# VHH binders against Polyisoprenyl-teichoic acid--peptidoglycan teichoic acid transferase TagU (tagU): the designs that were tried, part 19

Target 1, 284 residues: Polyisoprenyl-teichoic acid--peptidoglycan teichoic acid transferase TagU (tagU), of Oceanobacillus iheyensis (q8enf3)
Amino acid sequence: LIYNQVGAVVDTMHSPLSRDSDPDRQKEINQLYKEKDAVNILLLGVDERDGDLGRSDTMILLSINPNTDKMIMLSIPRDTYVNIPGRGMDKINHAYPFGIVDGVGGPDLSVQTVEETFNLSIHSYIRVNMEGFQQGIDAVGGVTVNNAQAFSTGGYNFDQGQITLDGKQALEFIRMRKQDSRGDLGRNDRQRQVIQAAMNEAASFSSITKAGEILDILGNNVQTDLDMDKLQTLLTNYAGARNNITTMEIEGHGETINGIWYYIVSDEEINRVNSEITGHMQEQ
Short names: E, the ipSAE of ESMFold2; O, the ipSAE of OpenDDE; V2, 0.75 times the mean of E and O plus 0.25 times the DockQ between their complexes.

## First folded at step 11 (VHH; framework vhh_surovatamig_d1)

Design e4 (from d1 with S101P; at its last look DockQ between E and O 0.52; V2 from the best seeds 0.00; counts 0 for: pae E 7.0 > 2)
Fold by ESMFold2, look of step 11:
Structure e4 (fold): chain B 284 residues (1-284), chain A 122 residues (1-122)
Amino acid sequence: as target 1 above (284 residues)
Amino acid sequence: EVQLVESGGGLVQPGGSLRLSCAASGFTFSSYWMSWVRQAPGKGLEWVATINQDGSEKDYVDSVKGRFTISRDNAKKSLYLQMNSLRAEDTAVYYCARVEPSWYPDDYMDVRGQGTLVTVSS
């Protein structure tokens, strides 16, 4: 009965990319998971709002190597100056709404843009909105993190040291950047801690009823091209990597082009990112 | 054309008060979060305060908490900064900035105006 509930929720949120209709590609990806090869998953945090298509203002590439039990979280700055297929040079976070307007698909164009920019293959995606993030954290019973620095934002106080966050607190915790002396590195660490704590809390469930609640919430606020088999594989054969998550930052500089601010990433840095991810994926 | 016009700066004694205004035009003001940023002589831009679309959420850099108040009037398309108990280190050019609603509303701030100079000196 529980399997039927889980299977129905996963089918509801399953949304394949247009390119996934290619049988040869599906066989390649299925074999990759079957053989425990490293995978790249693009996380898209979208800012769904009334009357707005939203933008992918959280873009994180998760590169998971189950043979080394390591995971890299690559944070992709939302304002990165890239070529968006069919649109030309723009901010990378515009790929999501452009994909919808152009009839390509929001996740589809986002994935394509990241792949072409970094010369990397993305094997799966997960899209989540801010409501789903908050509800997911609440559903797992909150998360406990080790806060490096006390700060206050969004009407909440975050003490230094170990703190427990509900969904609204967790969102404000990962939003903060300007008060962190290490800028993006500090924010990436907070994101990593929250994601890791949520995975650990979910993995420690002693109640099947709680698991059902979480999956129901995720089904309404999550979109992915992962099917049930791949989700099960990630939670089993790939799960060890959750204990060794490192963050990776993309170096660049701000530049105003024709009155619009962009984050400019050099070809050398793109090549470094590609080399680090591919090296990680090939490690035994 | 998007425009942000700052005003209300001037010379003030330590401990004094000023109220800055920002007149916005060329966009749907009520759909954006708004911020104040400042640039002290020889320094980079420093974020000061942010306010969401309806003013229900406000955030401040620690150095101004309790002294500065950000507010907005969507009918007048105006952003304000009430600055009390001013100190010499508050001396800067103050800019208003447009911020898109997002997961990270403070990551990118669209500074467009010439700013308004605040000088705190006896």
Scores: ipSAE 0.013, ipTM 0.388, lowest interface PAE 7.0, mean pLDDT 82
Fold by OpenDDE, look of step 11:
Order: structure tokens, then C-alpha cells, then sequence
Structure e4 (fold): chain B 284 residues (1-284), chain A 122 residues (1-122)
């Protein structure tokens, strides 16, 4: 009965990619999870507002290897100048709304763009909006992070050092850029910290019931191509990777092209990212 | 062609007031969030204020709260910044910026004008 209830919640958030309709693709992805192979999951933070399709302002690739119990978190700066299939060169976070307009799907085009940019396979995705993010943090009881620099924003003061954040605070914490010398890269770092802390808090979620309760709170604010079986597998067989997280940043430089600022990443850097992720996935 | 043209800058004494204007063209003005940003001499670009499509939502950098007011007239395709109780530290080139709604309303802009200089000095 409980399983059915949790299943119903998962079904609500279940949103497969178009390519997932291919039986061969389904078999391939299912096999990866069953055999406990390394998987890449793309996290998408999307701002959904009335009259706006939103952009994937937060993009983080999670590469998880259950054989080594290691995880890599790769932040992808939203302004990264990339080729979006069917749209040409633009900011990578524009793939999401373009995907919706083009009828292929927001997550679909985002995933495809990341895959083609970095020459990596993305096996799953999780999309969350601001409300879902806030609710998720609250659901795990808040998060504790090490803030490198004191700053104030959104009516909150964030001191340097170890600080505990609720959902609202965490949302403001990960949105600040102008008071960080690293700019958007600083935001990316804070985002990774919050996500890592959230995962740590959720580490005790060995109970499917508890996981279901959290998922129920999130409701429609989360979309994913993960089904119940894969979610369960992630919670059980891949959970050990939370203890060994390595963070990666993409090096680049800012450039204004036709009046628009982009984050430019060299081919060499793309290859470095590819090599590190691929190497991580191949480790036994 | 997308264009933003700022005006209204000038020299003002501390404690004085100034109203900046921005004329927009080449896009559907009412569909976009708009912002003011500024760049002081020797400093980077700083976000000042943001307003949503219909003016129902506004946000400000802490240092200008209570002193500055952002507003817009969609019929005139114009953005405004009323600056009161001006301080020396408000001296900067002020830019009108088109903003996309995002998780980061304080800095997500893709188009801005040439700017207008505001100098606060005794």
C-alpha cells in the first residue's frame, strides 16, 4: 500500500524524455542502473513565471559511480556559449525554453545540448523550480554550509563560516552574484555546497516511506525521467557516493558578442571536462 | 534593432534628487523585466533595481532602498529611476537593462544602453 502511494507520487513527477520512448534506449538505461554502472544525471533549476517559459539558470551534472562510491559534481555556467541544436550559438540555459517552443521539450534540448557540448552521455535528469528547491531544503530539515564570504541579500545576512539555512534562506544564498568576486562561478559554488549538504541530510533516507513523503511535498515542482525503480536504486545502491564528492568547475572567460555577454570555454577545457568525467565513469 | 537610450543624468549635490529615463525600442517592452545597473569609476557593474512587466514587483540593492524608486510606462516604452537623497557613492554611469526573468533577477540582463552619467558632488 505504501509502495503504491509512493509510486503514485513518483508517477506524478515522472516525465520521460522523447528519446526514452525507444525500447532500446529504455533497455540501455535500465541495464546501467541494474548493473550498478556509472550514471550521469543532469540537474536543472528552472525559473517558472507567469508568461515565461523559464531558463535553466542552474545546471549541474552529477556523475555517480557506485563501484568506486565516488561522485563528481560539475557546474555548468548558465552563460556558457554553446551550439544549441536547431538554434545556433547561444547561452546554454536558453536550450530549455527553446526546447519547449520547438516542441522537443525543455529538458530534452537541455540534455542534448550538454551531451553534444561535452561529448558525454546523460542518462537521467531532474528538473526543479524555485518553489521545489525551497520545499526540498525544508523537507530535509535545512542545510548547513561553509560560507566563504559574508554577504547580505534578500533581507538575510549570511555570515562567514558555518551557517544553517532553511529553504528560503538557501534560495537567497544561491542567487547572489554581485557580492562575489567570482560572479556566477561563486553562485555555482554555493549551489554545489547546498546540494551536497542536502544530500548529506537525505543520507538517512533508507526508508522508501520517508523518501515518498519528501517527494509528496515536492509534488509537481519536480520533474524527472527517473521511475520508481531507478529512484530506489539511487537511494540504495548509489547512496555511498555521497561520501566522496569531488566538485568540478569549467574554466573560461567572459566575452561580449553583439552586445551580449557570454562565458567562453575553450575546446581544450571541454576535452578536460570530458576526460575527467569519462575517466571517473570507467573506474572500477 | 533593439535599443535602449538613457537620459536624465547630471551633476547634483549630496541630498539632491534626480530622475533618470530610459526609452526602449525594437522589442516588446511590456514583455520584459527591466533593470537599472550602474558602474562607478574603477568599479565593476553593480545592479541597482529591477521591475517586472507590469510594475507589480520591484527589487532594489540594499544601499538604495528607501531612496530610489524604479517605475515603468509600458505605453511609452519607458523605464524610470527616481533617485532621492543622493550620496557621493551613488556617482556612476547608470544603464538601463533588459532583463529576462530568472532565478537571478539582480543580474540577468542581455541588452543595455549607452548609459547616463550621474555625479554627486558638493
Amino acid sequence: as target 1 above (284 residues)
Amino acid sequence: EVQLVESGGGLVQPGGSLRLSCAASGFTFSSYWMSWVRQAPGKGLEWVATINQDGSEKDYVDSVKGRFTISRDNAKKSLYLQMNSLRAEDTAVYYCARVEPSWYPDDYMDVRGQGTLVTVSS
Scores: ipSAE 0.098, ipTM 0.517, lowest interface PAE 2.1, mean pLDDT 89
ESMFold2 (binder alone), look of step 11: mean pLDDT 83; pTM 0.839

Design e5 (from d1 with Y108W; at its last look DockQ between E and O 0.42; V2 from the best seeds 0.00; counts 0 for: pae E 5.5 > 2)
Fold by ESMFold2, look of step 11:
Structure e5 (fold): chain B 284 residues (1-284), chain A 122 residues (1-122)
Amino acid sequence: as target 1 above (284 residues)
Amino acid sequence: EVQLVESGGGLVQPGGSLRLSCAASGFTFSSYWMSWVRQAPGKGLEWVATINQDGSEKDYVDSVKGRFTISRDNAKKSLYLQMNSLRAEDTAVYYCARVESSWYPDDWMDVRGQGTLVTVSS
């Protein structure tokens, strides 16, 4: 009965990319997961707005190598100046709404843009909005992290040391940057801790038995091309990598062009990112 | 074409008040967090204040808390900064800025205007 409820949730949020209609592509991806090959998963945190389309304010590539039990978390700055297929140079986070307008699909164009920019393959995606993030954290009973420095933001106090966060607290915890002495590095570390803690809670048998409670609130707040079999594979054969997560930054500089701020990344840095991820994926 | 146009700057005595305005065009103003930033002579850009889409959440740099008030009028596509009890150290070019990310409002600028000069001197 529990498997039927979990299967129904996955079917509701299962949103394949257009390229997945190719049976050869689908078999290729299925074999990668079956053979326990390294996989790249794109996480998209999207924004909802009145009278406008969502944007991908959070873009994180998770590169998971289950054979070395290592994961690289690559944070992709949302303002990165890239070529968006069919649109030309723009901020990478605009690929999502352009995909919707162009009839390609929001996740579809986001994935394509990241693949073409970094010359990497992306095998799966997960899209979540802010409400889904908060509700997901609440539904698993919160997450426990080890906070490096005390701070206050969004009406909450975050003590140094081990703290437990509900959904609203977790959102404010990953948002903070200007009070962190390490800047973006510190924020990336807080994101890593929340993702790791969420994966730990998702692996618990208690979280699985509460699947019915989650069904009522997630709806379209979470979308993915992962089916139930791939989700179970990630929670079993790939789960070890959650214990060895390395964050990776993309170096660049800010530049204002005609009043618009962009994050400019050199071709050399693009190639470095490609080499690091590819090398990680090929390790045995 | 995204445009932000600041106005309302000028010369004012210490302890005085000014109200800055920013007219926005070329984007859905009500969908964005907005901020004010400033640049004192010979210094880099400094964040001053930020306001969310409906004005229900506001934040300020410590040095202006209690003296400055950020506000917006979405119908007029306008952002405001009421500056009271002005001090010499408030002298700067003030810029209206659009914040791109609702997930990360601490990233307080993606587009800015040309600025309006505020000079506090007796």
Scores: ipSAE 0.104, ipTM 0.542, lowest interface PAE 5.5, mean pLDDT 83
Fold by OpenDDE, look of step 11:
Structure e5 (fold): chain B 284 residues (1-284), chain A 122 residues (1-122)
Amino acid sequence: as target 1 above (284 residues)
Amino acid sequence: EVQLVESGGGLVQPGGSLRLSCAASGFTFSSYWMSWVRQAPGKGLEWVATINQDGSEKDYVDSVKGRFTISRDNAKKSLYLQMNSLRAEDTAVYYCARVESSWYPDDWMDVRGQGTLVTVSS
């Protein structure tokens, strides 16, 4: 009964990519999870608002290797200048709305763009909106992070050092860039910190009932191509990786092209990222 | 075409008040967070204030807290900045800006108007 209830919630969130309709693709992905192979999951924070298709303003690649119990978190700056299939060179966060307009899907084109940019395979995705983010943080009981520099925003004061944040506070914490010399890269760092802390708090996720309760709270604010079986597998077989997390940043520089600011990443840096992720996945 | 048109700037004495207005057109105004930014002479752009879609959330740069109030009228597609207790350091061209993302209220690089000059001088 409980399983069925949890399953129903998962079904509400389940949004497969168009390519997932291919039986061979399904078999391939299912086999990866079944055999406990390394998997890459793309996290998408999407700006949903009335009259707007949204953009994937937050993009983080999670590379999880259950054999080594290690995880890599790679932040992808939203302004990264990349080729979007069918659209040409633009900011990588524009792939999401373009995917919707083009009829291939927001997550679909985002995933494809990341894959082609970094020459990596993305096996799954999780998309969340602001409400889902806040609810998720609250559902795990808040998060504790180590803030490098004191700042104030959104009516909150964030002191330097160890601070505990609820859902609303966490959202404000990850929004700020004007008081950070690194700008969006600073936001990326704070985002990684919050996600890592959230995973640590969710250590009790080994209970399918507890997981179901959290998922029920999130509701349709979360979309993913993960089904019940894969979610369960992640919670049981891949959970150990949360104890060994390495964070990666993409080096680059800002450049204004035709009046628009982009984050420019060299081919060398792309290759470095590819090598690190690939090496991580192949490690036994 | 997306347009933002600022108005209300002028010369005011220290301690005085001024109300800026911004008229928006060419997009769904009520769907966007909006911001005021300013550029003082010889300085770069500085974020001043941001307001969410329905006005329930507001944020300000520290130097203007308690003195400036951002507001909006979605029916009129207008953004406002009430500036009280003005100081010499508030002298700048003020711009109405559309926030690119609701995730990031301080991101104002998407769309901006021509600006309106505010001069605070005795």
Scores: ipSAE 0.062, ipTM 0.447, lowest interface PAE 2.7, mean pLDDT 89
ESMFold2 (binder alone), look of step 11: mean pLDDT 83; pTM 0.839

## First folded at step 12 (VHH; framework vhh_surovatamig_d1)

Design f1 (from S04 with D106E; at its last look DockQ between E and O 0.63; V2 from the best seeds 0.00; counts 0 for: pae O 4.1 > 2)
Fold by ESMFold2, look of step 12:
Structure f1 (fold): chain B 284 residues (1-284), chain A 122 residues (1-122)
Amino acid sequence: as target 1 above (284 residues)
Amino acid sequence: EVQLVESGGGLVQPGGSLRLSCAASGFTFSSYWMSWVRQAPGKGLEWVATINQDGSEKDYVDSVKGRFTISRDNAKKSLYLQMNSLRAEDTAVYYCARVEGSWYPEDYMDVRGQGTLVTVSS
C-alpha cells in the first residue's frame, strides 16, 4: 500500500527539533493541524560545500491558511543582518552552521533566529539540499510553469509561455535574476510558480503512480519535523491554499560593514512583516 | 580577515588583451563561488562573470561572452579573468568578489577587493 511505503520513508527523513521533545509542544502543534489552523513552515535550502558546514542559502516562510485557501510565500534574504541567539549580529543564513557548531542543530537555530527576528511562530520546517530540490521536482514528474520572458542560463533555454521543467531545469529557472527586467519580483514569481506547480503535482492522481520514486528521494535528501499525519494533512486539508499564493518581499538596503555585505532591515519593516503574516493567519 | 587583492589592470588599445588576477586570503577559497564585477566611470557595479568551486560551471554577462574567460587555481587561492578583444565600453575598475553560497550565484557578493583599473583607449 502507498500509505505503508510513504510511512517508512517519512520515518527515515524525520528529524525533530530539540524543542519537539517537549510533550506540551507536541500537543500544541498536533492540535493546530487537527483544528485546521493556519501554520507557518520554514523552508531551508542548504548549500553543501566542500569544507563547509552548509549555509541556508534559501530561507522561505510558507504561511498557509487553509480557511481562506491562501498562502503567503515570504522570501527571507540570506544576508539579512540579525541577532543570532548565542552569537550576536550576523547574516541570518549563518544560523544554520552556528546551530551545528553549538551542538543543538542547524534547523533548530535557524528556526529560533527567524522566530525571534520577526516575532512569529514557526510550526514546522523542511530542510532540503540542492540535490533534494532537483530530485523532488523529478519525483513529482516535473513542473509546468508560465514563463514571463525567454532566457537562457545553465545550458538551458527557457521559452516564453508554458514550459515543463525537470529538476535541473527548475533549479536554473529559480536561480536567474540578472536577466529578469522585474529583478527580485520576477525571481520570486518564478519560485512561486515552481512551488505551486510542485504542490499541484503532489496532490494529483499522477503522483500516486510515482510513489516509489518519491519515497526513495524524500527519504534521502529531505529532513523535516513533519510526521506522516501532518504531511497527509498538508496534502489534503491544506492543499487548497496552493491555488492562491502571494509572494512577499522584505524591504531593506545593502550595506558593507568591514568588507562584508549585509541586507539591513528596519524595525518598521520587521513590524510590517509580522503584521501581514499574523493578519493572514487570523483570517477566517 | 577576509581579503581579496586584484592586479593586472592597465591601459590597452581597443582589441587588446589583459589578464586580471585576484589573490584571496582569510577564508577557504575552494569552498566559495567567485565572481568578477566592474564599475565603469559614473555607473554602478555590473556583474561580469562567475565561477563555481571547482571551475566546472562558468557564466558571463552577454556583453563579454566569447571575449572573457574566468578561471581559478584553488591551490594558489587565485581567481583570474582573461580579457580579449577589449572595447572602450570595457573601461572600468574590476573587482573580484566572493559569492555567499551556491543556490543563487548571481546574487549578493559579500566581499570584494580594492579593484584594478582597466582603461581601453587609443
Scores: ipSAE 0.244, ipTM 0.596, lowest interface PAE 4.1, mean pLDDT 84
Fold by OpenDDE, look of step 12:
Structure f1 (fold): chain B 284 residues (1-284), chain A 122 residues (1-122)
Amino acid sequence: as target 1 above (284 residues)
Amino acid sequence: EVQLVESGGGLVQPGGSLRLSCAASGFTFSSYWMSWVRQAPGKGLEWVATINQDGSEKDYVDSVKGRFTISRDNAKKSLYLQMNSLRAEDTAVYYCARVEGSWYPEDYMDVRGQGTLVTVSS
């Protein structure tokens, strides 16, 4: 009964990419998870406000290798200047709304853009909106992070050191950049911390019932191409990787082109990122 | 073409008031969060205020809280900044900026106008 209920919730969340309709693709991805191969999951934070298609303001690549029990979290700065298929050079976070407008799909074009930019394969995606993010953090009972620098935003004070955050606090925590000398890169770091903490909390739940409750809370605020089987596999076979997380940042510089600010990343840096991720995936 | 045109700047004495306006064109104004930012002489760009699409949410830098009010008229595609109790430290070029990221209301540097100069001096 519980499994059926959880299944129903997962079905509600299930939103496959267009390419996932290909039986060969399905077989490939299913085999990847079944054989416990390294997988790349793209996390997308999107705001779905009325009148706004949203942008993938948060983009994090999770590279998980169950053979080594290691994970890499790669933050992709939203302002990264990249070629968006069919649209040309723009901010990478624009791929999402462009995908919607173009009828390809938001996650579809985002995934494709990341793949083509870094020459990596993305095997799955998880999209969450602000409400889903808050609910998720609350569902796991909050998160504890180590805040490097005290700051205040959104009506909250975040002290330096170990702090515990609820969903609303966590959202404000990961949205701030103006008081961080690294700007968006600092924000990305906080995002990684919160996600890591959330994963740790989630991993403490050993029951499918608890997982189902969390998923039920999230509801339509989360979309993913992961089905129940793959989610279970991630929770069981890939969970060990949470204990060995390496974070990666993309080096670059800001540049204003035609009045718009972009984060410029060199080909050398792209190649470095590719090499590290691919190397990680190939480790046994 | 996306255009933002600021107006309303000028010379004012400390304690005085000004109202800045921004006229937007070339995009769906009502779909975007909007911000005011400013750049004082010899300083970097500073965020001042942000407003969401329908005006139900507003945020301000601490130094202007209680003195400045951001507002918008979507029908007129206009953004406003009412500045009261002006101080010398408010002297800057003020820019109207479109917020590109909806998750981050302080992301204000993506698209902005030419700016309008506000000088607060006795």
Scores: ipSAE 0.027, ipTM 0.396, lowest interface PAE 4.1, mean pLDDT 88
ESMFold2 (binder alone), look of step 12: mean pLDDT 86; pTM 0.879

Design f2 (from e2 with S101N; at its last look DockQ between E and O 0.55; V2 from the best seeds 0.00; counts 0 for: pae O 4.3 > 2)
Fold by ESMFold2, look of step 12:
Structure f2 (fold): chain B 284 residues (1-284), chain A 122 residues (1-122)
Amino acid sequence: as target 1 above (284 residues)
Amino acid sequence: EVQLVESGGGLVQPGGSLRLSCAASGFTFSSYWMSWVRQAPGKGLEWVATINQDGSEKDYVDSVKGRFTISRDNAKKSLYLQMNSLRAEDTAVYYCARVENSWYPEDYMDVRGQGTLVTVSS
């Protein structure tokens, strides 16, 4: 039939978690989106390399409450010392390659590890490699941000003020830390701006032809358990939250344990993160 | 088992040039971004330059832009730093570093070698 080409591309990027094959789980998730409930989406930025399984070196939890039009962006440090199911204590970014080796699935074990660490439910995931990030920004026509401080990196100049970024520029824009006088806070603000701008550009698409072109570009570099209906719901019913994004950091300290450096997060801080996200999700 | 061996340092006058080398072994070199960092006498580590897997992306600290060039040869598993127009403030022990996070190459560097001393003195 006439949907076969578009359906084939969506099927390529659609990669459900093992638990998503449960019809009762899918009914629960479908009802959550239908009732316009708050959702938690785990973003996994992975690095695919020859000879290595890669790691999920960017981990961001997006908690979206469409009833308050608020979103929390929680950045999870890659070296956070956590229990990985089936493996014991390790760096949280190892969950992805361990999931592959253990036959659980990279995204599956990453989601499970974050859920168990923070006592939170994750309803969907998006896994993207660096090429997919760049292609996604290019596919929506670039993003416009308001840069607080001029800097140059990666062969690009980023002027202060309003600038428009293609995918490569956007990646370099969110990477920079050492030139920013605000350190991580400044980088978090740049990441927030890029996410907001990308969602705004994606929400402006009304053409099925343009949507099909974007899906063709992204299909091999993006994996998600979101189907087309949920993607559309996020870009319509949930899109208002993009205008009120609060960034959240996880406080901790570095510590070397048996010769390996970790980011140590106290139980008190884990409980704070859980309380903030849960309270945000329940707010009406 | 992972080894990074720096060489090419020495004593040079201001305005001079040096080429540093780093021989890598014990890992898939072509899979990693690589960096140079330096430590001036009595000071902490300072990032100098970073290069991605295929050399298409390079970045430098402001103080060395236009004077230093980072490069790599994946077939030889080697990283290089061409240093021109050297200044007294470039005096430091230079280390090569394996970047542990390709998404955020500035944040996650593995320094393992003994370094190579560069002294710029007139």
Scores: ipSAE 0.234, ipTM 0.623, lowest interface PAE 3.8, mean pLDDT 84
Fold by OpenDDE, look of step 12:
Structure f2 (fold): chain B 284 residues (1-284), chain A 122 residues (1-122)
Amino acid sequence: as target 1 above (284 residues)
Amino acid sequence: EVQLVESGGGLVQPGGSLRLSCAASGFTFSSYWMSWVRQAPGKGLEWVATINQDGSEKDYVDSVKGRFTISRDNAKKSLYLQMNSLRAEDTAVYYCARVENSWYPEDYMDVRGQGTLVTVSS
């Protein structure tokens, strides 16, 4: 009964990519999870507003290897200057709305853009909006992070050291850039910390009932191509990787092109990222 | 067409006050976070203040905290900036800006007006 209820909720969240309609693709992805192969999951944070298609301002690649019980979290700066298929050179976070406009899908074009930029395979995606993010953090009972530097924003004071955040606080925590000398890269680090903490909290519940409750709270605020079986597999067979997380950053520099600021990443850096992720996935 | 039109700028003495207004059109104003930014002579664009859709959340650059107040009237599709205790360093062209994404309200601004000049001088 509980499984059925959880399944129903997952079904409401299930939003496959266009390419997932291919039976061969389905078989391939199902086999990866079944055989406990390394998988790459793209996390997308998207702002949804009336009259606005939104942008994927938060992009994090999770590379999970259940054989080594290791995970790599790769933050992709939203302003990364990349080629978007069918649209040309632009910020990588623009792939999402362009995908919608072009009729291929927001997650679809985002995933494709990441794949072609870094020459990696993306096997799954999870999209969450602002409300979903807040609700998710609250649903796991909040998150504890180690804040490197005290700052204040959005009406909150974040002290240096270990701090516990609810959903709203966590949102403000991951928004801040102006008081961080690293700017967006500092923000990316905070994002990774919150996600890691959230994963740890989620893993502690170990019950399908609790997972179902969380998913029910999130509702339509989360979209993913993961079905119930794959979600269960991630919670069980891939859960060990959360204990060995390596964070990865993309090196680059800011440049203004035609009045717009972009984060420029060299081909050498792209190759480095590819090599590290690929190597990680191939480890036994 | 999306448009933002600023008004209310002018010459004021140090310690004085001004109230800037911004009239928005061509988009669903109430769905967007809004910001004020400014550009002083010879300097780059600086973020000043941001307000969310219903005004329940506000943020300011440190240098204007306690002196400036951002507000909005969604029925009038208008954004405001009350500036008190003005200083010489507040001299700039002030722009009303639509926030591109509410994840990062102090960063992305996809539309702004022509600006209104504020000059603080004795």
Scores: ipSAE 0.032, ipTM 0.381, lowest interface PAE 4.3, mean pLDDT 88
ESMFold2 (binder alone), look of step 12: mean pLDDT 83; pTM 0.846

